# VH-VL binders against Mucin-19 (Muc19): the designs that were tried, part 6

Target 1, 175 residues: Mucin-19 (Muc19), of Mus musculus (Mouse) (q6pze0r851to1025)
Amino acid sequence: STCHVYGEGHFRTFDGESYSFDGLCQYTFLEDYCGQENGTFRILIESVPCCENGLTCSRKVIVTFQDQNIILQDGKVTAVQTAESTDCRERSANLYSIHTVGLYLIVKLLNGIILIWDKYTKVSVILDPSWQNKVCGLCGNNNGDLKDDFTTRHSSVAAGALEFANSWKTSQECS

## First folded at step 5 (VH-VL; framework fv_denrakibart)

Design s59 (from d9c with light chain F102Y)
Fold by ESMFold2-Fast, scan of step 5:
Structure s59 (fold): chain C 175 residues (1-175), chain A 121 residues (1-121), chain B 113 residues (1-113)
Amino acid sequence: as target 1 above (175 residues)
Amino acid sequence: EVQLVQSGAEVKKPGESLKISCKGSGYSFTDYWIGWVRQMPGKGLEWMGIIYPGDSDTRYSPSFQGQVTISADKSISTAYLQWSSLKASDTAMYYCARQTYYYGSEAFDIWGQGTLVTVSS
Amino acid sequence: DIVMTQSPDSLAVSLGERATINCKSSQSILYSSNNKNYLAWYQQKPGQPPKLLIYWASTRESGVPDRFSGSGSGTDFTLTISSLQAEDVAVYYCQQYYSTPYTFGQGTKVEIK
């Protein structure tokens, strides 16, 4: 299954729901925490505005996986240790692989999740069937049922896209 | 039925401007890339560039960068290829073609019928 | 840029006989992480647009007859028409979509003897 976002917040969820949301903050695109403390990854997105009118010129992607923050920004990939990692020797090159192919920069995580970035506004995530019913965020819950794709951070079903997307904002200080 | 329908043949003089079109139907236009391919008389295929209509993200072949402009209007499911000043060497058949977004074939699976552009003095 | 070279440039084959077209890339177009070759084959008949036949080097597009098959990996690829039919007279192009700019081979013209 595949979820993607492009342009000024045009989303298509894993279960096939389409919606628009043009937020300027950081949002949870996909995670497996889903209100619990036992998760293993998060994928966060931020719109990067143009000099004129604040139109989205690119999208920054942050992947938190194990002790790494993998940052996709300005056409480049930067991996940084989380605050808990203090020794450069502890850095593992096996956590992910990166390649550029065609129009895309591809990051494959050790857990089988594939992240695709066009170095601009388009971001896609590919999940295999083993991730069914295990994820949440702006990409939906990947449960095969379109009716509950607007599941909020608090496990309720939102009436509309704005309520749904705002529930996945990572910081209240952004405005 | 999924289709790409291109504008009709054009006969122009060197120095004139031209804009040709490629209209998609039968699918979600903003979910696919639209590429442009040139074929000069008796020659092979040359990739010119590609556009994602949803956000107008456009990529050019280095050989065509600055020579043409690719654009799209998603409200009418139409992509465009434009010249500011035509040259006799622009005489060719121009095809538009659809590419999937990192799923399916990622190849050009649906092609327009082509627009013949003839530039002569 | 990745250069695609086809051989032969022209091929005459009798009806019912096998036609073989080769395509070479100047560098590997195999993506090791997904084990896919980013190679497509197109058929172009006179006065018509190209038609996709094969993608991922060996996957046949829906509606394409079984007599068409693609093979190869890395830098060397082959399109085979196992039993040439009259309607197969066309120019055949390989294309890499591994890296931009996308590039096509020069084309191989297939004719009946």
Scores: ipSAE 0.363, ipTM 0.769, lowest interface PAE 3.1, mean pLDDT 87

Design s60 (from d9c with light chain F102W)
Fold by ESMFold2-Fast, scan of step 5:
Structure s60 (fold): chain C 175 residues (1-175), chain A 121 residues (1-121), chain B 113 residues (1-113)
Amino acid sequence: as target 1 above (175 residues)
Amino acid sequence: EVQLVQSGAEVKKPGESLKISCKGSGYSFTDYWIGWVRQMPGKGLEWMGIIYPGDSDTRYSPSFQGQVTISADKSISTAYLQWSSLKASDTAMYYCARQTYYYGSEAFDIWGQGTLVTVSS
Amino acid sequence: DIVMTQSPDSLAVSLGERATINCKSSQSILYSSNNKNYLAWYQQKPGQPPKLLIYWASTRESGVPDRFSGSGSGTDFTLTISSLQAEDVAVYYCQQYYSTPWTFGQGTKVEIK
């Protein structure tokens, strides 16, 4: 299954729903917490304006996996440890791999998630079948039924894209 | 059913401007890249650049950067290749071609019929 | 830039015989993480646009006859036509899509002997 976003917030969910949402805050693109404490990863996105007219020039991506934050920004990748780890040097080499091929920078996570970034506005996530019904966020819930792809952070089905996307803001202080 | 249809042949003089088109149909135009490929008379294929119509993200071959402009209008499913000032050396057949995103073949799977551009005094 | 070199420049083959075209890249175009070679083969008949035959070095495009096959890895690739038909007279191009700019081989012209 594949989800992607590009340009001025054009989204296509894992279950095939398309919608548009042009927000300037940080949003949960994909996670497996889904309102619970037992999650293992988060992928966050932010639109980066570069022109005076406010058009989205680029998209910043933050991946939280294990005790690492992997930041995709300004055409490059930075990895930062989020918690204390006594085996950090040995683990970092095995938790993810980063490669550039074609037009894309690819991050492969040990948990089977593939993140694809074109170093610009396009972000895609590929999930293996084991992630069926286990995820949430702007990418939808990956349950094979697009009728409930607008499932909010509060486990309700939104009436529209704006309500849906705003429920996935990481901070209510942002407009 | 999936096809790319290009504008007709052009005969121009050096120094003139030109804009040729490539219209997609039978598929979601904003989900694919559109590339432009030049073939000079009797020669091989040269990649010029590529555009993603959904957000107009454009990448150029270094040899064509600043020589041409690639653009797209997603509202009419059309990509464009434009010259501000043509040269005799621009005489060639120009093809547009569709490329899948990362999870597809990434090769040019559908090609337009070509637009012949002749530049002579 | 990755340079693609084809051999031979032209090839004359009798109907029903095997035709073999080689393509060499100046750098490896094998992506180790997915074990895929970013190599495509195109057929261009006189007066027509190119047509995709093979992608990922060895995957046949839908609708392409099984007499066409691709092989090779890394820097050395081959397109094989197991039993040449009259309709196969064309120029064949290899292309790498591993790294921008995309580059094509110079082409191999296949003619009937």
Scores: ipSAE 0.393, ipTM 0.784, lowest interface PAE 3.5, mean pLDDT 87

Design s61 (from d9c with light chain Y98W)
Fold by ESMFold2-Fast, scan of step 5:
Structure s61 (fold): chain C 175 residues (1-175), chain A 121 residues (1-121), chain B 113 residues (1-113)
Amino acid sequence: as target 1 above (175 residues)
Amino acid sequence: EVQLVQSGAEVKKPGESLKISCKGSGYSFTDYWIGWVRQMPGKGLEWMGIIYPGDSDTRYSPSFQGQVTISADKSISTAYLQWSSLKASDTAMYYCARQTYYYGSEAFDIWGQGTLVTVSS
Amino acid sequence: DIVMTQSPDSLAVSLGERATINCKSSQSILYSSNNKNYLAWYQQKPGQPPKLLIYWASTRESGVPDRFSGSGSGTDFTLTISSLQAEDVAVYYCQQYWSTPFTFGQGTKVEIK
């Protein structure tokens, strides 16, 4: 299944719901925490506005996967180790691969999640079938039921897209 | 049915401006890229560039960067190819074609009928 | 830029016989992570726009007759028409979509012998 966003916040969820949300803060695009402490990844998005008309010039993507923080911004990729581990007992795993193919930059996570970024506003995520009903965020819950795609951070079903999307705003300041 | 319909043939003089169009119908226009391909008389196909109408993301072949402008108006499902000043060497058939976003075919699956542009004095 | 080279430039084949067209890329267009070759084949009949036949080197586009097949990987690709029919007279182009600028082969003209 595939979820994507482009332009001024045009979303299509894994279960096929389409909606528009033009937020300029940081939002959880997809994660597997879903209110639990045992999650393994987060994909966060931010719209980068143009100087004129408030149009989205690009979309910044932040992938947090265990102790890696991968930042997709300004047509570039920056990977940062988020945990300052001085412990050399454990061998550092290669948890992801990054390739530029065609019009796209592809981040493939070891857990079977594929993130596609076109270096502009378009972001897509493809889930392995094993992720059915295990994710949450702006992409919906990937459970095959369109009626509950607006599941909020608080595990309720929103009546509309604005309430739904605002519930996935992170604690980061809107700057 | 899914279609791309292009504007009619043009006969122009060197130095004139021109804007040709490519209108999509029968599908969601903002879910696909629209590419432009040139075919000079008796020659093969040359990729000029591509645009995503939903956000106006435009990419050019280095050979065509600065020579043409690609644009789109998603409200009328139409993409455009424009010259500010035509040259005789611009004489060619111009095709638009749609391309799926990632993990479709990513090839040009539907093509317009072509717009013949003739530039002569 | 990736250079696409086709062979032969022209080919004359009798009706019902096999036609084989080759396409070579100047570098590998196989993406190892998804095991896909970023190669397409197009058919262009006189006075018509190109028509997509094959994508991902070997996947036949919907509505394309079974007699058309694509094969190959990495840098060497083949389009095969197992039993040439009169309506198959056309110029055939390979195209890479591995990296921009996207590039086409020079074309192979298929004629009836």
Scores: ipSAE 0.571, ipTM 0.826, lowest interface PAE 2.0, mean pLDDT 88

Design s8 (from d9c with heavy chain Y103S)
Fold by ESMFold2-Fast, scan of step 5:
Structure s8 (fold): chain C 175 residues (1-175), chain A 121 residues (1-121), chain B 113 residues (1-113)
Amino acid sequence: as target 1 above (175 residues)
Amino acid sequence: EVQLVQSGAEVKKPGESLKISCKGSGYSFTDYWIGWVRQMPGKGLEWMGIIYPGDSDTRYSPSFQGQVTISADKSISTAYLQWSSLKASDTAMYYCARQTYYSGSEAFDIWGQGTLVTVSS
Amino acid sequence: DIVMTQSPDSLAVSLGERATINCKSSQSILYSSNNKNYLAWYQQKPGQPPKLLIYWASTRESGVPDRFSGSGSGTDFTLTISSLQAEDVAVYYCQQYYSTPFTFGQGTKVEIK
């Protein structure tokens, strides 16, 4: 299954719902927390506007996975630990791999999630069937039923895309 | 059914501007890249650049950066290749071709018929 | 830039005989993570646009006759026409799509002997 966003917030969810939402804040693109504490990853997105007219020029992507933040921004990838580790081992080599091919930058996470970024506005995530009905966020819930693709952060079904997408903001300070 | 249709042949003088078109039909235009390829008379193929019509993300070959402008209007499923000031060395056949976005062949699977551009005094 | 070099520049083959065209890239175009070679083959007949024959070095495009096959990996690739037909007279191009700018070989002209 595949979810993607491009341009001025054109989304297609895993279950095949298409919608438009051009927010200016940080949003949860995909996660497995879904209102609980026992999640293992988050993928967050931010639209970066053009200086001239406010159109989206690129997307910043932040992947939080096993105590690291993997940040995709300005055509670059950087990794930062989110928790202090007293272990001296090099752990990043077994958590993910990063490759560039054709027009794309590909991040493969150890948990089987594949993230594709074109270094601009286009972000895609590919899940294997084992992730069915285990995820939430702007990509939908990957349960094969598009009727509830607009499931909000609070586990309700939104009437429209705006209410749905705004429920996935990571900060209430951003309007 | 799936096709790319290009604008007709052009005969121009050096210094003139020109904009040629490539119209997609029979598929979702915003789900594919549109590339431009030049073929000078009796020569091989040269990749000029590519555009994603959904958000107008455009990439150029270094040899063509600043020489041409690639654009698209997704409301009419049309991509464009434009020169501000033509030179005799721009005389060539210009092809547009579509490419899948990170799936399928990722090669140029459908090609337009070509637009012949002749620039002479 | 990745340079694509074809050999021979031209080839004359009798009807029904095998035609073989070679293509070399200046660096590997095999992507280790998906084990795919980012190589395509195109056929161009006089007065016509190029037509995709083969992608991923060896996968035949739908509608392309079985007599066309692609092989090779890394830097050395081959297009084979097992039994040349009159309609196969054309110029054949290899193309890498591993890295931008995408680049084509210089072309190989195939004619009937």
Scores: ipSAE 0.540, ipTM 0.822, lowest interface PAE 2.4, mean pLDDT 88

Design s9 (from d9c with heavy chain Y103D G104S)
Fold by ESMFold2-Fast, scan of step 5:
Structure s9 (fold): chain C 175 residues (1-175), chain A 121 residues (1-121), chain B 113 residues (1-113)
Amino acid sequence: as target 1 above (175 residues)
Amino acid sequence: EVQLVQSGAEVKKPGESLKISCKGSGYSFTDYWIGWVRQMPGKGLEWMGIIYPGDSDTRYSPSFQGQVTISADKSISTAYLQWSSLKASDTAMYYCARQTYYDSSEAFDIWGQGTLVTVSS
Amino acid sequence: DIVMTQSPDSLAVSLGERATINCKSSQSILYSSNNKNYLAWYQQKPGQPPKLLIYWASTRESGVPDRFSGSGSGTDFTLTISSLQAEDVAVYYCQQYYSTPFTFGQGTKVEIK
């Protein structure tokens, strides 16, 4: 029940499917909206290129949880409130905890999701078992069946990784 | 069989450059970290640094930062340890070792046979 | 840096007798969120690379004989060999992997009396 991405877009889904996709846009790594209005979180990823060679230097991770964006970028974590109030500042203190252990920066969300970041290109998500069949995105649907791993944003099964991954772009303006 | 195979022993003079290798086989090379450990003659183990071949994320011990370069070529499942200018104090056995990812063992579970580097005038 | 200190530096034990090796870290290596101690034990025989014996302070690596056991938490750890065999003559190292730089103890040499 671990999904991860590293390097130049090497993915392994929760159900064990491996594929490669090195897009330069913002993509939904994991969410529980899945076409519905009543979701509770999104985890978005962006590849950050190096200099002029275009190789991925790091990954920026954005966690949208309640009314906040938790941003993992440049080796640090920042939280941005969308409500912009004192009440939100007090709430944010209890939304997640951050720890560094071994080679990793770990963000534990109160909803049973653990995000692991090496401060470079590796991003992993560990889900509590209660999230079976409740998620979607580049990490797959966590249903225990490899045949459904390329489920697109529109609930169809893609023939290949490119079609699958492109369906999870957060903006159609980016290509 | 899961194994790490290191390059052969080296005899060098101070000021020479050197690059030694560690080739993984029998497993997915890009799913594991490769660490380098020095053991001077008759002494204990010193962690030098570690690399994740899948993205080349490299971490160094402060005592080895700037003294050596760790790199990897994932197309041939090989990690490297390199010196631009060797010193007599670099005489040691050098081991590479594989480390598992977060929340597995995270310990060095597979070790190379070692590369003996002798630096003398 | 976390400093790892082993005791004793050397130990002579008769065949079939218990050997105990201690390892102390300069700060706690227990990660409270997963309740794991980031401590490993390695065995190094003459002319050979180190071999992983124990990880997470007390979990025995696959293929390691059950006479080897690890215990302890936080800053104080012990490796126990319940009935020393001739093949167990080696230097034993503890290692913390709680934070970088990863550090090893100085080693404990185990010999037969």
Scores: ipSAE 0.470, ipTM 0.804, lowest interface PAE 2.9, mean pLDDT 87

